# VH-VL binders against Adapter SH3BGRL (SH3BGRL), part 3

Target 1, 113 residues: Adapter SH3BGRL (SH3BGRL), of Homo sapiens (Human) (o75368)
Amino acid sequence: VIRVYIASSSGSTAIKKKQQDVLGFLEANKIGFEEKDIAANEENRKWMRENVPENSRPATGYPLPPQIFNESQYRGDYDAFFEARENNAVYAFLGLTAPPGSKEAEVQAKQQA

## First folded at step 4 (VH-VL; framework fv_diridavumab)

Design e52 (from d03 with heavy chain L55F)
Fold by ESMFold2-Fast, scan of step 4:
Structure e52 (fold): chain C 113 residues (1-113), chain A 119 residues (1-119), chain B 111 residues (1-111)
Amino acid sequence: as target 1 above (113 residues)
Amino acid sequence: EVQLVESGAEVKKPGSSVKVSCKASGGTFSSYAISWVRQAPGQGPEWMGGIIPIFGIAKYAPKFQGRVTITADDFAGTVYMELSSLRSEDTAMYYCARDSSGWYEFDYWGKGTTVTVSS
Amino acid sequence: QSVLTQPPSVSAAPGQKVTISCSGSSSNIGNNYVSWYQQLPGTAPKLLIYENNKRPSGIPDRFSGSKSGTSATLGITGLQTGDEANYYCGTWDSSLSAYEVFGGGTKLTVL
C-alpha cells in the first residue's frame, strides 16, 4: 500500500499543489493509497520524521510534504516523484509493477534479468 | 546565526490581554516550529503552545486552551502569542523557542520577556 | 506539579560524577524522546541532550543521557563549579489529556 504523508491545512500554495499533483496521479492511474495527515496528527508526523532517511532530509527544518512510502519503505519526496514522472518511471519509483505492455514494464523486466 | 528576539516587557492589569511577539531570523522560518514557554519566578518551565506555519497548525497545552492564541506572520518572520483574561499567576518570564526536530526539543531560545500582572 | 518527577536537588564535589533522574509514564517518557536543559541563573534554558542521548554542537561529552522504560537519566562527569545550575528534563505526552514538556527541575550544587 502506497502511503502519502500530507499536511491538510498547510497555508503553502506550493505544498498544496505538490500534494494535489501526487494524489491526482495515483487516483488517475487507479493506484491504491492511504493519506497520512501530519498537520493535526503527531504520531503521523513522528513516524514520517523517523522514517525519512538522513540523506533525504533538509539541512535544517522539517521534511516537507508530500512524502511517499510503499508500506514502510521510503520512496521519495515531490522532487523525486516529479523526476520519476519526467522519466516515465513512476511505477518503479513507487516500488510497483508497471501495467503489462507499457514501456515501463519492459524496463522493469530487463532490470530483473 | 539563528536568533529569536521577543518583544519588550509588559505590565498589565488583571482581566486584560497581552500580546508578545517573537522575531525569528536565520534558517528557514516556515519549516520549523516556534513554541511559547513561560517560567514563573522560582518555578520550572511550562509549555503553552506552538505553531508550525508551513503545516498550518497551532497546538495549545490544555491548561491554556481557550485563552491563548498563537499566530504567525510568515512574511515578517514573526510569531505572536496572545494570552487573555490575565491573572496574577500569569506573572512570568515568557520565552519563544525553536523546535526544528518536531519532538519538542528546543534548540534555540530567545532571552525572554517579562509579563507582570498587577493592579 | 509537573507530570515528570525530578529530585529537587543534588550535590557533589568538583571532579566527581552526578546523575539526575527524571520519572514519567508510558504516555510520555515511555513513548517519546527525552531532552535535557541547563539553566544558569539569569539565563534562558540551554539544550544539553536531545533524542534521549544525543548532544548538540558545542555541548561537551561530560554530559550524557539515557532512557530506560519510563525513566531518563542525565549524567555529568568531571563536575565544574560552572555546572551549578537548574536542570530540566523534557518530553511530550501522547495522551489526549495533556501536553507536558518539562520536569520540575533539579538544582545542582557543586560544593
Scores: ipSAE 0.203, ipTM 0.714, lowest interface PAE 3.6, mean pLDDT 84

Design e53 (from d03 with heavy chain I52D)
Fold by ESMFold2-Fast, scan of step 4:
Structure e53 (fold): chain C 113 residues (1-113), chain A 119 residues (1-119), chain B 111 residues (1-111)
Amino acid sequence: as target 1 above (113 residues)
Amino acid sequence: EVQLVESGAEVKKPGSSVKVSCKASGGTFSSYAISWVRQAPGQGPEWMGGIDPILGIAKYAPKFQGRVTITADDFAGTVYMELSSLRSEDTAMYYCARDSSGWYEFDYWGKGTTVTVSS
Amino acid sequence: QSVLTQPPSVSAAPGQKVTISCSGSSSNIGNNYVSWYQQLPGTAPKLLIYENNKRPSGIPDRFSGSKSGTSATLGITGLQTGDEANYYCGTWDSSLSAYEVFGGGTKLTVL
């Protein structure tokens, strides 16, 4: 199960847009996910910050939403998601098998030939 | 170098309010939470509340809920703490402090603002 | 009425070592990271230890932290007169409205 850590009360338009971009993609592709609200739930905020790997943390400050996990495995932040989306590699990025007939499944099959 | 610059000392009458400011420098303001911690003479520190402007979160300690308001002016890079209905027990040093994680630690502190409530 | 309990004072001679305890509950120390702060007379508190046992840059390794169950300990070796200060533990309390709580403080005297 895909878990997306978000902040429901964020004052940042950029963060709100990034969160909606990720959630909208998952919804449009019928990928099951859970929202983990770090603004309303302190344990979610604590868990997210403790589990974003050191080399994925910003040089300054703390990790900002959205942050994406598959179960407890870190997948990436918005920039990583966006890059994966541009490369038609979102299912691989999420640690999922691309659906049969998808563009990504076709690319994966071609590369394994 | 990270600095938190607090406003000057205040002397107030019981029943009035006080507003203390904390200006963050070094690009810290929009990447961290800022908390307010007070210390009465001869006592330990007491967390009053904090604000994370980027996440849009403000939290207040139960003891101060309803009397304290913490706000941020993103453009000025300044956090404010306003405490109303002042009592003699509110006489204390008031610190702003940077919270790098939002719950575990305060890694940089302002020098403190003395607030005296005289009757 | 601090939610975390520390001994009010501790003392030792120069060059010796001391430990300062901090006792809480499962909703604070038992479930969260512990920080320690040093406060020299007339100054703001200074972060000494974070995440139970880590030191910020500039803090000598004479200072160490540990946590076991619902208690935390600050250790200081090679005591110096400049270590005379109040020491406070701090943590998050997950059972209240989620806020930072501090201990009542321990005054270290180097006699």
Scores: ipSAE 0.253, ipTM 0.717, lowest interface PAE 2.6, mean pLDDT 85

Design e54 (from d03 with heavy chain G50R)
Fold by ESMFold2-Fast, scan of step 4:
Structure e54 (fold): chain C 113 residues (1-113), chain A 119 residues (1-119), chain B 111 residues (1-111)
Amino acid sequence: as target 1 above (113 residues)
Amino acid sequence: EVQLVESGAEVKKPGSSVKVSCKASGGTFSSYAISWVRQAPGQGPEWMGRIIPILGIAKYAPKFQGRVTITADDFAGTVYMELSSLRSEDTAMYYCARDSSGWYEFDYWGKGTTVTVSS
Amino acid sequence: QSVLTQPPSVSAAPGQKVTISCSGSSSNIGNNYVSWYQQLPGTAPKLLIYENNKRPSGIPDRFSGSKSGTSATLGITGLQTGDEANYYCGTWDSSLSAYEVFGGGTKLTVL
């Protein structure tokens, strides 16, 4: 299961937009996921902090949502998600199999030809 | 380079409230967690609560729940801590401290401000 | 009092080695990173060790940290008169009302 750590209380327009971009993609593609709200739950905040790899943490400040996991495996932050979308590699990024007929499956087929 | 500066010393009567400020300079403010930690004379530090301004999250230690409120003014780069229903046991040095990017250790501390509660 | 237990005092001569212990439980030290703070007389605490054994820039390598089970240790080698201070351990408590906790402190006297 895909888990997306978010902050429901954030006043940042940038954070809100990034959270909706990720959640909207998952909803549009009917990918099952759980929202983990770090604003409402201290255990979610602790788990996220401990499981975002050190080399993926910002040099300054708190690791900002959205943060994306498949089960307990860290997949990335918004920037990683965005790059995966640009490369037609979002399913691979999430640790999932791209559905047949998808743009990602088409790109992978072309690369192997 | 990062500096945290608390407001000046306060002398208060029992039953009143006090609001102290912490102004951050020299570094990024909004995306860090800022905590309030107090230290009574001859005692160890006691964590009161924190705020992460960019996330809109504040959390308080159980002992202070209902008596403490921590707020932030991002435009002014200032965090506030208000403690109500003051008792003589609230006499202490009050520090603001920045939680590191990992949020579990305090990498910068203000010099502290004294709050004295006496009738 | 304090959630974490430290000895109230420790002393040694210049050039010697000292260790300061910090004892907690599975809900705090057992599950979480430990930090250490140095407080010189009349000053605010200063971060000395974080994430069990890491040093901030500017902290000499004669200061070290370690963690085993529900206990942590701060080590100081090559003791100097300027090390005379109170030392506090700190961590996060995973109990029902998760929050930061500190030890009661250890006063280091350099004789």
Scores: ipSAE 0.291, ipTM 0.730, lowest interface PAE 3.0, mean pLDDT 85

Design e57 (from d03 with heavy chain K59R, light chain E100V)
Fold by ESMFold2-Fast, scan of step 4:
Structure e57 (fold): chain C 113 residues (1-113), chain A 119 residues (1-119), chain B 111 residues (1-111)
Amino acid sequence: as target 1 above (113 residues)
Amino acid sequence: EVQLVESGAEVKKPGSSVKVSCKASGGTFSSYAISWVRQAPGQGPEWMGGIIPILGIARYAPKFQGRVTITADDFAGTVYMELSSLRSEDTAMYYCARDSSGWYEFDYWGKGTTVTVSS
Amino acid sequence: QSVLTQPPSVSAAPGQKVTISCSGSSSNIGNNYVSWYQQLPGTAPKLLIYENNKRPSGIPDRFSGSKSGTSATLGITGLQTGDEANYYCGTWDSSLSAYVVFGGGTKLTVL
C-alpha cells in the first residue's frame, strides 16, 4: 500500500500545495493510499526519518513532506513525484503496474513498437 | 560556521515571565529543529521543548507544558522561548541547541544565557 | 531522579581506558538512538557520539559508543587530562508523549 507522510500543521504554502498535489493525484486515479501525519504522531515522524535513505536526505535540515513509500520501500519526495508525473512514469515511480489503457501503459507500449 | 546566540542574562521576580531569544546563522534556519535546554547549577541538562519552524511543529516536555511557549520569527532568523509563572527553581543556564537530523541529537549549542529568579 | 541512569563518577590515569554506562528502558534507549555529550567546566555541552556509535567530524576515534538492549556505553581510550569533564547520555522517550531525556551525568576525573 502507498503511504504518504504529510504535516497537517505546516504553515508553508509550498508544503501544503505539494501535499495536496500528491494526494489529489492518488485520489483522482483511485490509487489506494494511507496518510501518515508526522505533525500529529511522533511515531510517524520517527518512522519517516528512519526510512528516508541517507542519500535522499537534504544536505541541510529535515526531510520535508510529502514523502512517499510503497509499504516500507522509499519511493521519493515531491520533486521525484513531479518528475515522474511529467514523464508519464508515476506508476513505475510508486512501484505499481500501470493499468491497461492508462497514459503510462500506452506510452510504454508505443516505445516498444 | 553555524552559530547560535542567545539573548542577554535576565534577573526576574517570582511570578513574572521571561522571554529568551536565539538567533541562528550559518544554515537553512526554518528546516532545522531548535530546542531549548536548561541546566540548573550542579545539575544535568533538561530539555524544555523544541520547534521545527517550517513544519509548524512545537513540542514541549511534560514538566513545562502550560507555562512554556516556543515560537519562531523566520524573517529575523530567531527562535524565542517564553517561560511564565517563574519560580526560584527556574534559576538556570538556558541554551538553545540545533538538531539538524530530527533525532534530538544536538550538534550545535549556543553559549547559554543565565536566568536568575529571586524575590 | 533522572530517567536515564549513569554512574555519578569515574576516574582513571592518563593512557588508561574507561567506560561510562547509561541505563534506560524499552521506551527510550531500547527504541531510539543514543547520543553522548561532553561538558568541560564552564562550557556548553558538545556532541561526542550520535546514532549510538557515530562520531561527528573532529571527534577522535578514541571515543566510541555502543548500545545493547536498554543500555548504552561510552568508551574512552588513551585518556588525556583534557578529557576531564561531565559526560551525559541522551535519547528520546517514545511513550505517548515523546520527549528528550538526558542522563544524570558522570564526572570523569583523570588522575
Scores: ipSAE 0.325, ipTM 0.763, lowest interface PAE 2.6, mean pLDDT 85

Design e59 (from d03 with heavy chain A33T)
Fold by ESMFold2-Fast, scan of step 4:
Structure e59 (fold): chain C 113 residues (1-113), chain A 119 residues (1-119), chain B 111 residues (1-111)
Amino acid sequence: as target 1 above (113 residues)
Amino acid sequence: EVQLVESGAEVKKPGSSVKVSCKASGGTFSSYTISWVRQAPGQGPEWMGGIIPILGIAKYAPKFQGRVTITADDFAGTVYMELSSLRSEDTAMYYCARDSSGWYEFDYWGKGTTVTVSS
Amino acid sequence: QSVLTQPPSVSAAPGQKVTISCSGSSSNIGNNYVSWYQQLPGTAPKLLIYENNKRPSGIPDRFSGSKSGTSATLGITGLQTGDEANYYCGTWDSSLSAYEVFGGGTKLTVL
């Protein structure tokens, strides 16, 4: 369901750390995902480029990994993920239902009250 | 203001190689796609390949694979294109061009480097 | 050889409208965005249109683009003598695995 576009060949420590942060979160929380490598696969690079919404495209340069989708729906980049994580809103950010008993589920329950 | 500054004209013999440079200034360099596009006299442009330095990705057109190498020096803000095993039909103007959004567009171009291959 | 087909030349008078076509296939124009470039004599190409119909900053609105099926068109209204140039369409071709594929070009002569 969740797709994370990454670049395996990047020499950028910042990009590698951001990719690891996203993938590590998904693994730790047992959220199923597909890793899409834009470095090794031109079709992945093309798809990512075309499906990052215009209003989410940087004013300068190529959209940098990690880029996060739920199936074909764009969810955001690393900065959006980081913000969601700080606010205990990552499941909502990903378009998923938070697990019962999680901090996010508690916050969502209070907001619906 | 973004500028791409290419190295000077080259005259080469068949069978040799040429290395052209493209120095980027006036913007963020490493997160752009920098491509090489050539244009033979009287012909349309022909894409040879490109690189996204920050991602460590280089891609070559099938016609040039094995003869073209594109590299980047991120700290110097310079991209290089080396074409080997030169033939007379490689005589052309060679442009570097920036693709800022990666959607089949080149928004800034160098002024071109003339490469002449004479027998 | 060019993958995309353009008429080799078009001619029009100042103030007139002109349309330049670009024909491809389902693997290129039919499935991907089209861009257009202007090349004045002795200069590098200049981006006029991207993503089928959008203009970069500084490109006047008398230049327009459109795409239908496997064909794209560049429209120029209020033609000026300074528009005399070669015009090229460009796109990605999925079947060739080529990042950017250009048309053969159209020479616009302003009479």
Scores: ipSAE 0.220, ipTM 0.685, lowest interface PAE 2.9, mean pLDDT 84

Design e60 (from d03 with heavy chain S30N S31T)
Fold by ESMFold2-Fast, scan of step 4:
Formats: sequence, structure tokens, C-alpha cells
Structure e60 (fold): chain C 113 residues (1-113), chain A 119 residues (1-119), chain B 111 residues (1-111)
Amino acid sequence: as target 1 above (113 residues)
Amino acid sequence: EVQLVESGAEVKKPGSSVKVSCKASGGTFNTYAISWVRQAPGQGPEWMGGIIPILGIAKYAPKFQGRVTITADDFAGTVYMELSSLRSEDTAMYYCARDSSGWYEFDYWGKGTTVTVSS
Amino acid sequence: QSVLTQPPSVSAAPGQKVTISCSGSSSNIGNNYVSWYQQLPGTAPKLLIYENNKRPSGIPDRFSGSKSGTSATLGITGLQTGDEANYYCGTWDSSLSAYEVFGGGTKLTVL
């Protein structure tokens, strides 16, 4: 299960857009996911903080949403998601198999051939 | 260098409110958790609450919920703590403290602001 | 009283070793990272140990931390007169949700 940690109360336009971009992609592609709201739930905030790898935390400040996990496995932040999207590698990024006939499946098939 | 600078000492009457400020310099303050921790004379520290301004999250200790409000002015780089319905037992040193972990580990502290509640 | 229990005082001579205990429950120390703070007279607390046993930059290795079950320990070796201070443990309490709890403090006297 894909889990996306978000902050529903953030006043940052950048954070809001990044959250919407990730969630919108998952919804549009019918990828099952759970939202984990760190604004409404303290345990979600604590869990995210403890499970974002130390080398993926900013030198200054709190790790910012969205943060993406598959089950308990860290997949990345918005920048990692965006890069995966640019490279037609989002399913691999999420730890999922690309659907047959998808752009990503075609790219992967061509590279492996 | 990160510095947290608190507003000056306050003397207040019982039943009034006090608003203390904490100005952050040297870092990106709005991405940190900033907490308010008080210490009454001869007592240990007591966490009152905190804010993560960029996330719009504020959280309060149960003892202070309903009396304390913590807000941030991102433009001014300042966090505020307002405590209402003051009692003599609210006399304490009030610290703001920074934590990149979200209220679990306070790596930088202000020097503290004395609030005295007396009639 | 404090949620976390510390001895009220400890004393030792220069050059000796002391340990300061901090006892909690499964909802706090048992489930969460422990921090330690040093407070010199007239000053704000200073972070000594975070995440059970890690030292911030500038903290000498004679300060150490450990955690076992629902208890944590601060160790100080090679005691110096400048170590006279109050020491506090701190952690997050899962049952109280978003409430960092501190110990009642231990006053260290270096004789």
C-alpha cells in the first residue's frame, strides 16, 4: 500500500501544489493509496519524522510533505517523485509493477531489449 | 549562527493575559518546530506547546489547552505565545526552543523571558 | 509529580564517573527516543544527548547515553567542576499525544 504523508493545514502554496500533484497522479492512474495527515494526527507526524532516512532530511528544518512510502519502505519526497515522473519511472519509484501497455512498461521493455 | 531572541520581562496581574515573542535569526525559522517551555522557580522544564509554521500546525500540552495560543508571523520571522487567565503559579521563566524533529529534541534555546504574576 | 523519574541528586569528586537514571513507561521511554539536557545555574537548558545516545557537535565523548526497556541512563566520566548543573531527561509520550515530558531533574554536585 502506497502511503502519502501530507499536511492538510499547510499555508505554503508550494507544499499544497506538491501534495495535490502527487495525490492527483495516484488518483488519475487508479493507484491505491492512503493519505496520512500529519497536521491532524501526531502519531503520523512522529512516524514520518522517524522513518524518513536521515540522509533524506534537510540540513535545516523539518522534513516537508509530501513524503511517500510503500508500506514501511521509504520511496522519496516530491523532488524524487517529480524526477521519476520525468523519466517515465513512477511505478518503479513506488515499488510497483507498471501496468501492461503503459508508457513506463514500454520504456522499460525497450531498455531491457 | 541560529539565535532565538525573546521579548522582555513582563509583570502581570492575576486574570490578565501575556504575549511573549520569539524572533528567530540565522536560519529558516518557518521549517522548524518552535516550542515554548516554561520553568517555575526550583522546578524542572514543562512543555507548553509548539508550532511548525510552514505546516500550519500548532499543538498544546493538555495542562495548557484552552489557555495558551501559539502563532507565527512568517514575514517577521517571529513566534508568539499568549497565555490567558494568569494565576500566580504561572510565574516562571518562559523559553522558546527550536527542534528540527518536531518537539522531541530541543537543540537551540532562547535565553528566557521572566513572567511574574502578582497583584 | 514528573512523568519521568530521576534521582533528585548525585555527588562525586573530580575525575570520577557518575550515572543518572531516568525511568518511564512503555508509552514514553519504552517507545521513543530519549534526550538529555544540562542546565548550568542561571542559564537555559543545553542539549547533551539526542536519539538515546548521540552527541551534538561540541559535546565531549565523556558524556554518553543509553536506553534499556523503559529506562535511560546518562553517563559522565572524568567529572569536572564545570559539570555541576541540573540534568534533565526528556522524551515524547505516545499516550498523551504530542506532549514532550521531562524528568524532574538531577542536581549534580562535584565535590
Scores: ipSAE 0.341, ipTM 0.754, lowest interface PAE 2.4, mean pLDDT 85

